# Miniprotein binders against q56419: the designs that were tried, part 92

Target 1, 326 residues: q56419
Amino acid sequence: MEGRTLEEVQEEVFKRHGVLVPKKELEDLAKALEEAGLLLTEKVEARLKEEEEKLKRERPMRLAGLSYPEGEREARAFLEAFRASYPGEGEEARVLLMPHLEPSRVPEVYGAALAALEKTPPPERIYLVGVAHRPLKEKAAALPVPFQTPFGPALPDLPALQALDALLPFELFNTPLAFREEHSLELPLFFLKGRFPEARVLPLLVARRSPELGEALKVVLRDFPGLLVLAVDLSHVGPRFGDTPLTRTLAEEARRRDLGFLERLAEGEPEAALAFLGANPTRIDGVEVVASLLPLLRERKGKVLAHRLDLEAPTLSAVGAGTLVL
Below, E stands for the ipSAE of ESMFold2; O stands for the ipSAE of OpenDDE; V2 stands for 0.75 times the mean of E and O plus 0.25 times the DockQ between their complexes.

## First folded at step 10 (miniprotein)

Design s12 (at its last look DockQ between E and O 0.42; V2 from the best seeds 0.00; counts 0 for: pae O 7.8 > 1.5, pTM O .721 < .8, SAP 77.828 > 70)
Fold by OpenDDE base, look of step 10:
Structure s12 (fold): chain B 326 residues (1-326), chain A 104 residues (1-104)
Amino acid sequence: as target 1 above (326 residues)
Amino acid sequence: SMEEKIRELAEKLAKLAQELEELSAQGEDPEELEKKMEEFIRVVLELYELTKEMNNPEAEYWLEMTIELVWEFLDAFREGNVEDAVERLMYIAEAAELLAEALS
């Protein structure tokens, strides 16, 4: 079959999905693939193996200088600016739901999280539960190593992590490479470490709903109390996610689902929140996390502090973000 | 059946991902790599369209993961982060395999 030209691929994508991928991007892709193809082979596997070995010791920053400042002074100014972007006051959180989206897209939502953290007594440890954007060998995973931040390393709570592992029917310490670039942990951790520099951290990822995780955490939290943080985004709509370009109707539906989900969580009805989403047609990111943590979310009342549906103009797509305290 | 077609496409994706990994590893012709990449993206898009109506939660999860990883790949590629892009291709391959398993 005669290989379709980049132009034909562009046209096909446009016809099928209403997205015009710029020809230049395809050309750049081709060129990068050319350059990559020369580099990718034995070196990538070797590099991945090397990276895996490094992750046995520490998780370095990946987004420093990109999503947040690398330097501590600049990082503190960054925190202050984000806090200033939210005009309201926070509430004490026992459970904090916050985004993991690029901070510059939803500054006031992160600001709301910081506002909540201001009203929260410093925890001994933070259970940071993110979304796996990489395949995991198990339904959930943890990385029991220091995570680097501009504020110093976020140290793992090894005793609490071990206690959690002992209660799970699977090995918790799996798929270390999934943590290497996982922004769902790194971005929230920046804000959390900046606010609570002395807190230990349990960095957790959820790929698939694990009721066992929620039950295990409920037990662990009795002996190892701490702040539970759900680092999740909300709706993902538009061509980037397989929809038509964002319309008013699509945006309204995304907002309705986001807010309906958050409000039911705020009422202490996480099962109702999941049921409200049904088939999750707007692709709320945090569904598997919430489904895993049901025992910890039940009967907890709280407040939605912020919500935004943020447009990514180049793709005519949008992502929902919210901050909820329980 | 739609399920059979989805399975076929998932298998094709897994195969293409493996071929892309191998091609990338061998330092082969950039044109061939590009063609395979284009084919890969096309198969992902077709898979997505067909699976929108699928009632298998596990398959849906891996499909969503696959699509997300494809976009991450494209972003990394646009940024000139070739190493990151290739790594993401491997993850796409893995997600596609898991999707195929879930339909199996």
Scores: ipSAE 0.015, ipTM 0.268, lowest interface PAE 7.8, mean pLDDT 84
Fold by ESMFold2, look of step 10:
Order: C-alpha cells, then structure tokens, then sequence
Structure s12 (fold): chain B 326 residues (1-326), chain A 104 residues (1-104)
C-alpha cells in the first residue's frame, strides 16, 4: 500500500540534487553571496523598504516589454492577436477561471478567456483572485491601490475592499511587498483591463486556503456584484517543481488530472474536483484558491473552453493552463 | 519511522534557514555557506518526496513555495543578478521556517 522506502527516496533525491544544481554552481553562488557582504544586504533591505512605501500608493507594471507591450496601441493589437489564437466562441462568465502562466506559452488559453469576456456584460468590478508566490502575513491579502496597465490604471474598488476587510478575522491589507512581483495578478489584469476598461478591481491573493475568505466574499458579492476571476494555473510537473523528469506517461496523467478537475468544477462540484485530485504526484496551482472559494463555486455549472499542458523541454517540466466559464 | 524522519528533517530545515540568513548577512565564509545551501536544497527535496502521502495542505503550500523560490534564486544568480538572488534568499528563509512549523 505504501510507496518507496526511505532509503530509495534518499537515493533518488541525491541523484536529482546533483543533476539539477551542480556543485560547481553552488560554489560560485556561495562566493557571489560572500562578496555581497553587509553593504549589499543593506542595499537590498533599503530598496525593499522604498518599494514597500511605493506600493502603498500604486502598483507599477513590472512585465511591460517582457510579457506584453508597454504602449497602449501595441497592447490593443496584442489582445486581438491573442483572441485570434482561439478560433472558438466563448460563453457568458459569472465566474472565469483563467491562467497566469506566461501568455506566449499558452496563447489559445488566454484567447479563450478573451472569447468569454466578449460574451460577458461589462462588470462594475472584478474580483481578481491570484496565488501568492511570496509569504503573506495572513491566509489572504489585498492591495488597495491602482495597478498600472498599458490601458491606464486599474482603480481599486475601495468600498468593496473595506467591506471585505471588515468581515475577515484578520487585516486584509497586510503584505504590500507580496504584490510587487506578483504575476498571477498582473498578467490576467492586462487582459481584463483591456476588455473592461471601466471596471474597478479587487486585487486579491490567496496563500493558504481560507474558508473565511469564501464566506466573506459571498456576502460582499451580494452587495457589490461583479465578475469573479480565479487567476490560477493547473498541474506543475517535473524537476522545476521538485519532481522527476517529465515522461510521456506523467504528461498524460497531468492532462487527465487537469481536465478531470476542470470538468468537475464545470459541473458545479468543487468539493468533488478537490477530492478527485487526492494523493497526486502532480500539483495544481489553483487548489488553495478553489478550496477558499467553495461557497462561490457550488452548483454553478459551466464549460471548459480550453486547456494546454505546456512543455518546457530544457527543464523537462510542464505547466497546465485552462479556461473555464461558470 | 517515516513520520519521525519528517519531523527530524523539519527541525533541520528550520535551523538551516536561520543559518543561511546569518551567513548571508555576515558575508565572510563562502565554504560554509555553500555547504549549508547544499544541505538545505537536499532537505527540501527529501521533504517533498516524503510528504507526498501526507494530507497536510498547509505544509504542501509552503513546500511548493520554497521549491519555486529556490529555482528563482538560482535563475537570478545565473543571470548575474546577485541583488535579486539575495532578495530571494530572504523569502526562501521565511518560507522554509513556515514549512518547518507546519510539519512540527
């Protein structure tokens, strides 16, 4: 019934460690960090303090010129090219699940999201729920400031954010630095702001599952209706994620798990979607978000519009991305 | 037992995270820093493999974050951006301590 022995695990890890991070590279890294010394450490600390103060006023674009164009005209052309990558039609979304993976890796998946937005009446606000890639002080966080985009600033919905904060057993506005590099908000926001230029935004991050967040959001959405967006990726497979090199069999398993998860969400059965994953050699990035938002996902039926498991051949790793409307 | 090993590794991870922060701030013992980084990465990967059978979502979250941050740290260094690598090490230490706490 059980997996490998402890000794087998240790031997596997020893081999993977040496292949993935060569000892020479660790030596060079250690020397570079030693050369950094106290002065460089103090410089980094000072920079982070300054950036934290700036984040209390606005969140600047960090991926312009890297993941999407900085200029508004070029950004609009970029959106249309992505829409064209998905030949199908969308459906109206009351809830949209979309990726936050680098757009060029999964163009038709973002295109499917754009197709859904074409069918969706412009909302007054968007609840944009991403995944924290840095530690948060609490289970979830928000940053109540404008997020810059090539289409102008995405303005925060301050009344809705304050209402949400008041319902939670912790302070919602707790970790500004966690938003500084957070692509799970910035990349989806580019597409959302481009299609809904007048919508306000609630930029939210989930670190660990929080039933309190889901219950509070259900109340806030009643009084402040809007579009709920789960900005999440799916399976994470391979050495980049601490696992063995991707094989054809592992890729097929990851696709099956991604699609099974999405289809169960599409049937309005989020608990079944989570249970379907069970013990799992692949990890799905969106699990904590789905687990937090159960009250908003139950009995809401919809459709999977797109999916891709994107292979990173150099790292023998893959990431799944999907588009689901509910 | 496997559970005893996991607890042992979690305690070791917490110590390694603290030592890495201290050594990085000192900046005067590259051989010791290299040794501690190698041990740290090995412990994280061992915990990843050993905890697959646990139903502990909090530990899984911190473990996944720690692994991702280690790769970002290495990427920053490979690109010659030592400043960003130092920043990642600070986040790695925080995530690793939270992982160790979730496993204890």
Amino acid sequence: as target 1 above (326 residues)
Amino acid sequence: SMEEKIRELAEKLAKLAQELEELSAQGEDPEELEKKMEEFIRVVLELYELTKEMNNPEAEYWLEMTIELVWEFLDAFREGNVEDAVERLMYIAEAAELLAEALS
Scores: ipSAE 0.654, ipTM 0.839, lowest interface PAE 1.4, mean pLDDT 85
ESMFold2 (binder alone), look of step 10: mean pLDDT 79; pTM 0.740

Design s13 (at its last look DockQ between E and O 0.44; V2 from the best seeds 0.00; counts 0 for: pae E 2.0 > 1.5, pTM E .624 < .8, other shape alone 2.733 > 2.5, SAP 72.22 > 70)
Fold by ESMFold2, look of step 10:
Structure s13 (fold): chain B 326 residues (1-326), chain A 104 residues (1-104)
Amino acid sequence: as target 1 above (326 residues)
Amino acid sequence: SMEEKIRELAEKLAKLAQELAELAAQGEDPEELEKKMMEFIRVVMELYELTKEKNNPEAEYWLEMTIELVWEFLDAFREGNVEDAVELLMYIAEAAEELAEALS
């Protein structure tokens, strides 16, 4: 029964993911490269150098017209439609956990975040902490430039960013290219900038848990008060994430872990939330951010406003998203 | 061991990703490029099947990133976005090297 060959497993995985890499397409690529006589890698390297220099000045919108409207009028209507998708009331947040998953997949979860922002006095600045989807040179990074939005540029809080950089044992401004396509900042920022147009932003990425980041942020937040936003998704289950195909049992476990994690955070017990997940078998990416920011989460009680485990039908995979106020 | 096998495959994936980027840059050996692309895909699939057993948080982080980047690469390649695909191979190589280091 277990005697399946590697080739049989390979064929099953390719069929299941719906991704076909036909031999003909590979052959055509190789022929085109040979026929053109170009050093394609040099062209890519030159493009990346140019983009890196541009990112030292500003971060343009990458998802306008794809995940949200480009025009300001349409963007405001979009924001209000998402708020309407959550019928409940929010609560004031000193810390907000919200998703970065494609908004149309979890509209009520983003709506819950908007409900919380309605109850939150406009902050002077927002500490926006996302999850790096490209390698960083360090455990965490920031990009101290304006981020463009349909509501105008989100301006960086340069004094707070410089104070943070000075407290870290590594250079904070270390990987500009990692921000180029980083949706974990861009998607939450759309909602945050739409509600708090005057707030400055500290756009931060966590790659791997960094206790030194949390200690430094604790110091910076005393002198530069603001709203802390953890822009994280929850469980990642299924073949797209190196797991077995989604089943009812796996989905139930993912929901249980998502909610158990959020509920323990809501009790002000971030260490218990991490311990509850153990080896993190459903790959909640929020754990790296929570593990980094323990000093800012400890003894801070709040409420889970929304949760969804959203199915990716083409890949038989799912991603969890939630909204938590502390 | 399972961890040792994953380490060996991650190192192989990093090497294959770098070789693919080099072969694409040279544009002179379509048979070798095809061979390396098929090997790359096979290693990705084997890592996919072995990821069910977690071995440490650092390695798990880099494995998860590598797998997600590989799916982005395959999407870009299928869409004919060759320049983006080459860029993603460079990130995959970096992630796979970090995975191998974390398992050492």
Scores: ipSAE 0.536, ipTM 0.742, lowest interface PAE 2.0, mean pLDDT 83
Fold by OpenDDE base, look of step 10:
Structure s13 (fold): chain B 326 residues (1-326), chain A 104 residues (1-104)
Amino acid sequence: as target 1 above (326 residues)
Amino acid sequence: SMEEKIRELAEKLAKLAQELAELAAQGEDPEELEKKMMEFIRVVMELYELTKEKNNPEAEYWLEMTIELVWEFLDAFREGNVEDAVELLMYIAEAAEELAEALS
């Protein structure tokens, strides 16, 4: 790449978004592209095809040894440490909203989730609804295979998944590759499986609001009762997300929106929570999930257990995380 | 008009997305891919500024997805994960095409 092109892009990004993409990063990118060549595309396509075939059998851990320990003993110690990071007591959850952010960034928020799970009778099944950070072919998807964890495989509830699929106007079992690297399921599942080793799981992803999903789940939950878990983050602010670098004002706005959203959910008013966000200028991650699950959230009162807005210093950006029980 | 500009950029984005996908598939000149990628990012950022407040939920979704994927792409390269970066590039192209469609 001509140096001028990199500089022009850097200047434009900086000018428009107040983000300085370090020249070195662009140079490193250019060099990496040059060194790797696009010869990798065929290799990547072949890899993806192979991975898709593997996902018909199981979803392997991707973040073991990175975000959480791979070994069971170490994983149990990890859970205990995270629980210890939250000094409070939990409440019984029928619905749990918890983060999917890197656990080390918001340990006390995960600790609050663990505290809630301590007060929750072991469910027969967990409806784990995450956020799709990859394109989905449909508004929502499920992967009906075992998810690997340090505590053993989280087994799918196939009867409940099939019942859900039958009630949806689209094929639920779509876009298996979107699940491969999806941390919005893997990270929460670590904590859930560690606490409830015998629970079956319905791993669900939402890309776009699907009212049909909420209505279908409401019916399915009658015949297949379980814990509903919304694995969602809250505000995403700063350069990484198209804003200027984090300021006190921006952080205060993010916190205001996060807490205002969670509090309205805690009051059993999910429509009011969505309305409060409006155009969602701080990009609360969980909006599409909540919008999809309105029938399950209405009139359920609960409590906000924890909240944090965590700074990512390298990008001067921040992500909100919270724990809510209903 | 702003609407005309958005349309122009959306068309340009769709074209660039297709070209990126083709270049990725063909394994052609890394320099050309890099140039196209930088141009693509520029167009995405411009579209983001013009459309982020528009009442088009589908476009908003694909725009946000595209931006997220772009950052992940940059992170993957920073970390030396070239194979992941190429995979992310494919997703960027897909998301951009959907964005362009939503804006058409």
Scores: ipSAE 0.305, ipTM 0.689, lowest interface PAE 1.8, mean pLDDT 85
ESMFold2 (binder alone), look of step 10: mean pLDDT 80; pTM 0.780

Design s14 (at its last look DockQ between E and O 0.48; V2 from the best seeds 0.00; counts 0 for: pae E 2.7 > 1.5, pTM E .673 < .8, other shape alone 2.842 > 2.5, SAP 75.029 > 70)
Fold by OpenDDE base, look of step 10:
Structure s14 (fold): chain B 326 residues (1-326), chain A 104 residues (1-104)
Amino acid sequence: as target 1 above (326 residues)
Amino acid sequence: SMEEKIRELAEKLAKLAQELAELAAQGEDPEELREKMEEFIRVVLELYELTKEMNNPEAEYWLEMTIELVWEFMDAFREGNVEDAVELLMYIAEAAEMLAEALS
């Protein structure tokens, strides 16, 4: 591999993975890096430091105007449209599993979540458990600050967060920068805040399975009852994730694993759901979250409301999304 | 072993990611930057080819994290978000280091 031209590398990538990294994109990157010059690392470090300090006060919207509307009126219309995309009725949720994928990719899955929320009495607080797509210092983390939304700030439940921290063997309030652009919290929170404007939120991220988190939450939920939301995606297959381009066989396997996972969760058998996945060859995103929350998922029966495997055409890859009420 | 190869690649990737971030900061020779980027991509591709189920859950986590960050880097790059791209290189370096450590 040493000594190959960019073109040769691109050809090899295409040949092996069926994905072309456009030469132009690499050239543009090189040029952009060249133009950005000497101050990028220092500038980035300074930016990160500033952002970390800001995160001590609030978490601003990062995807407003991109993934959802920034304005409240438009945001409400957005919610209504997503709800309309799901033709079914929801069920009351004590536990809601919903996606965090780009909403436009799986509108009916988010619509199903909204349908469930329509049947759910307004909770005092929402335990929102997302997936860390940035390194965490600990297995799990929380950010105890207001999260901005088009519907106003989602306020943290500080007493409940403190109670949770006290029961964990590690510092819960770690790695604030991991929350800055974490879409696994921001995207579901849009829908949750829109439906339950008065609910306080516990924004939680899971990096690696933490049984301690589930046990601690089980205790905390007794004194601080609320809605548990698992904001997780399902299978990740295709070149973007190290597979060959999506084929019918690969898609069928992804769907089989997604549905098999969700169905076992719906039966109140989260350990069986994890066991069904084994080594998780289709890379179900929510595995570490579910593994952390086993005590809260056991013996809870529910229903799968929606599922979709959505193709990302530019990468010939696909991501699974589902909505489950427990 | 495959794990040893992944470890070596992870170490190399971490180094390359750091070097790229540093080179981007120093405004050095565009040709050098290009060469390093090409090498970075080669290492990433080799790592992707070796992405399989591991018996080490921690290593598997960091491998997945590394791969995800690489794609985000590529997306940021495509969008012309240079600052984000450099930030992501730093995260790639961190994740790759953690992967290498998990396999040590």
Scores: ipSAE 0.297, ipTM 0.724, lowest interface PAE 1.7, mean pLDDT 87
Fold by ESMFold2, look of step 10:
Structure s14 (fold): chain B 326 residues (1-326), chain A 104 residues (1-104)
Amino acid sequence: as target 1 above (326 residues)
Amino acid sequence: SMEEKIRELAEKLAKLAQELAELAAQGEDPEELREKMEEFIRVVLELYELTKEMNNPEAEYWLEMTIELVWEFMDAFREGNVEDAVELLMYIAEAAEMLAEALS
């Protein structure tokens, strides 16, 4: 059993994951990095400093013209098309789980979220909880500035954000640059702002599970009621995510894991949902958010409205997305 | 043992991440930067395979972030955006340091 050398293990890993790092592309990138000198690094650092200062005042649209239309008229038509892609009625949500995957990949899943919002009384504020795709200084973060959208700025709920910050054992406003490119907030926000133009927003990111965040939010929500949105994706399988290429068996496992997770959340059993995943072998994206927000999810029963495992043929990978109302 | 090999790889990853951050900050030796990046990618993938079954949410989080950042880094170079690629290298180094700390 222990007869393999380190070199034999390394060789097996390369064979299984060679698709992740094509040798010619790596060589070309290494040549380009060799051309990166002190001046290029200083240029990047200066750009980051400038962008960080801008982010302390507002967060501009980064995906307009790429993931959704820049103009308000076209953006409204875009929303209507997405709603139409989900045949059916939604359900009122106090908590909404929706994806942050590229909208064109899972249109009916976003349509289901819009259907739920149709049944949801306009909230005074939205607690929008996404997943950090850049390192955070702490386990969670917020950016207390207007987020631009084609429907006008989504204004921050400063009193609620300040109350939340005061209850945490760390500085909540800690990593402005992490919001610069963060699609897990921008993509859901487009849909939320389009439906609830008067709602203020608490734009929150979770990096690592934080029980302190969930306890603090439970307190803040009592005094500052609103809609809680978990902007998370589900299974991530295939070479883009460190796996072997997608097979029918891996895809079916991912679907079972996604649906089992969502069903247990719908029964008001978030601890059981996490336990069902165990080591999370299909890398469901929402686990750190759910693990942070347990006090807000317990005993809330609801319904799974939509699910899709979307295939990325060029990368032999897939990502799951779902819509859950609680 | 496999546990000893995992610990050794985590220590190596932390060292590589620190060296990458230093090389990026100074920008003086592009051949060394290339060699360190290639070794870094290999160590991440090897560590992922060996630790896949660990029940350590902190390590899993940082490992998944590192892999996703590596893909973004490769995409930036495929598109010819060298400045974005250098920025992503800085994020990769930070994520790798956090992964190594979680495995220590």
Scores: ipSAE 0.450, ipTM 0.749, lowest interface PAE 2.7, mean pLDDT 83
ESMFold2 (binder alone), look of step 10: mean pLDDT 84; pTM 0.835

Design s15 (at its last look DockQ between E and O 0.60; V2 from the best seeds 0.00; counts 0 for: pae E 2.8 > 1.5, SAP 72.256 > 70)
Fold by ESMFold2, look of step 10:
Structure s15 (fold): chain B 326 residues (1-326), chain A 104 residues (1-104)
Amino acid sequence: as target 1 above (326 residues)
Amino acid sequence: SMEEKIRELAEKLAKLAQELAELAAQGEDPEELEKKMEEFIRVVLELYELTKEMNNPEAEYWLEMTIELVWEFLDAFREGNIEDAIEQLMYIAEAAEHLAEALS
């Protein structure tokens, strides 16, 4: 493959995956970058440095007006509409698995999470564990600052976060920029803050499995009890994720993998859930979170409340989302 | 080995992403920038083709992140968000470095 032209590689990749980057688009991109010049690159670097300093104080909303309403009244109505999209009843959760996919794409899945929260006594704190979509310096990270929401700031549980940091063999607070645009925390937090306005939050990201994180959290939860939320999506299939174009067969496999994973978690068997996925051929992104948190998931039985594989026609791709209570 | 091939492509990708950001900053002529962009995309597509040939979960994680970041880079450009596109190049370089390290 070394020494192959762009055209040769593109032809092979298009044949297998349906992905093509037209030469005209490359020319336009190069022209736009050339016009940007030295001042724009320095502007980007300065902006990132400024944002990093801001993130040491607070995490602003990034998705207000895009994924959920900015105003508090409209945000409340939004929550109620989502609850209504799931006509079923929830179950009390000590552990809640919920998605971070765009809410309008899977409304009944978020509605099921709200139904579970209705049955859940208000916790003192929420351990909100998402999936890093930007590089972390370590296997996991946290950001010990208020996260802004339309319902007011979600305040950090600083004593619990400090206890967690002290137990880990790596620095937990050293990647603030990874939180800047991290929707896997912001989207679930909107729903959680709307239902539990008094709860403090431990906003956590997992990049790669960390058994140390799970063991440390087991200790911290003993002294700082609260609701554990796994804010994860399920299968990722199709060209956007390095896969072949979505077919009916691939979609059926993704649904089977999603549901098999969730059902095994619901049986209190997280190791079996991971083993069921094997090499994770449909790229369930919850795997690293589950693998990190095994001590907190073992022998906790529960129920799958909702699941949807959401199809992205423009990209011939799909993402799975589910709601599980334990 | 296949992992060594992926490691070399990841190292090349990280360097190309950094060079593209630096070339824009240094005002290189448009032909040089176009050549670097073509090579960048070619390496991404070669890595894309190899996504199913690893059995290293850490490397798979970084490869998947790199691919997603490239699409975000392209999306930023298509939306006219050139500052964001430059930012994504910086993340791509970082993710590709991690991919190479995972295969060391």
Scores: ipSAE 0.471, ipTM 0.779, lowest interface PAE 2.9, mean pLDDT 87
Fold by OpenDDE base, look of step 10:
Structure s15 (fold): chain B 326 residues (1-326), chain A 104 residues (1-104)
Amino acid sequence: as target 1 above (326 residues)
Amino acid sequence: SMEEKIRELAEKLAKLAQELAELAAQGEDPEELEKKMEEFIRVVLELYELTKEMNNPEAEYWLEMTIELVWEFLDAFREGNIEDAIEQLMYIAEAAEHLAEALS
């Protein structure tokens, strides 16, 4: 196949998807790869191995100074500002669905989560279930180490994690590297730790639906009660996700699916929520998490506190975010 | 079939991602790296075009994962984080391999 130039690729992408990938980014890629090439394969493997060994002790902050402030004082001000962005009042949560999207994109949605947390008695432990954006060896995983935050380390609940592992047909403590940069845990944890500094945490990732996880958690929650948090985003639409550029029709469809999903969850009908999505053509992020946690979501009535479909202008794509209390 | 096309593209993407990671790590010829990058982007774009509902939930998962990781790669690259970009290429290769396997 005749090697198309970067310009031809750019033009083709633009013609087909309406996205202009800056030539500079492609050039910078080539240059960056050139500059990096001097150092990387053996070093990357060695680094990954070193990072894996570090993750046996703690999970450091990766997004401090980027997505949220590193300093505690500034971090507290950040929390207050996000809470202020949501004008409503929250409700007590036994289950909280909240986003893991970049906080600055959907401040009022995180604000709604904070509002709910204000009405929630401090839990002894938080079951934080995120989405794996990297491959896992198993359907789900946990990292049983402290997670660093500006408010101090979020300490794992080892007894509860061990109890969960004992009930699962697979090894829960798998794929530690998947946690290293996983924002679906780090971003929600910032808000959770800021509100509940003394709570232990069970950091969980779901890659694929695991009914066994939900059944196991249902048992564990009897002996180890706590707040269940689903850290999930909603629809992913536009060129970034394989669609055409965002149109009014596409945005309306994304919102319809997001809200229809959340409303059915709020009615205590998680199976109906999944059925409503069908093949999930707008790529709701939280489907595998919800599908794994069905036993914990059934018959729980709640309220949708916030929703936003946020435009990423550079890619003409959008991501849905919501806050639901059960 | 569409599935067969996606499988072939996934296999190609996995290979290209691995080759790019290796080339980037070895500091080899910038021209070769550029050519591989162009080919990589072309394959990604073709995969995007073919992204449709599949009757294989596992394949759908790995397809979504592959696409997400490609964007993470591009983001890392735009930020000048070459180490992260190489890591993402490794993950792309893994996800694309799983996609190809799911469609076999």
Scores: ipSAE 0.060, ipTM 0.600, lowest interface PAE 2.7, mean pLDDT 86
ESMFold2 (binder alone), look of step 10: mean pLDDT 83; pTM 0.822

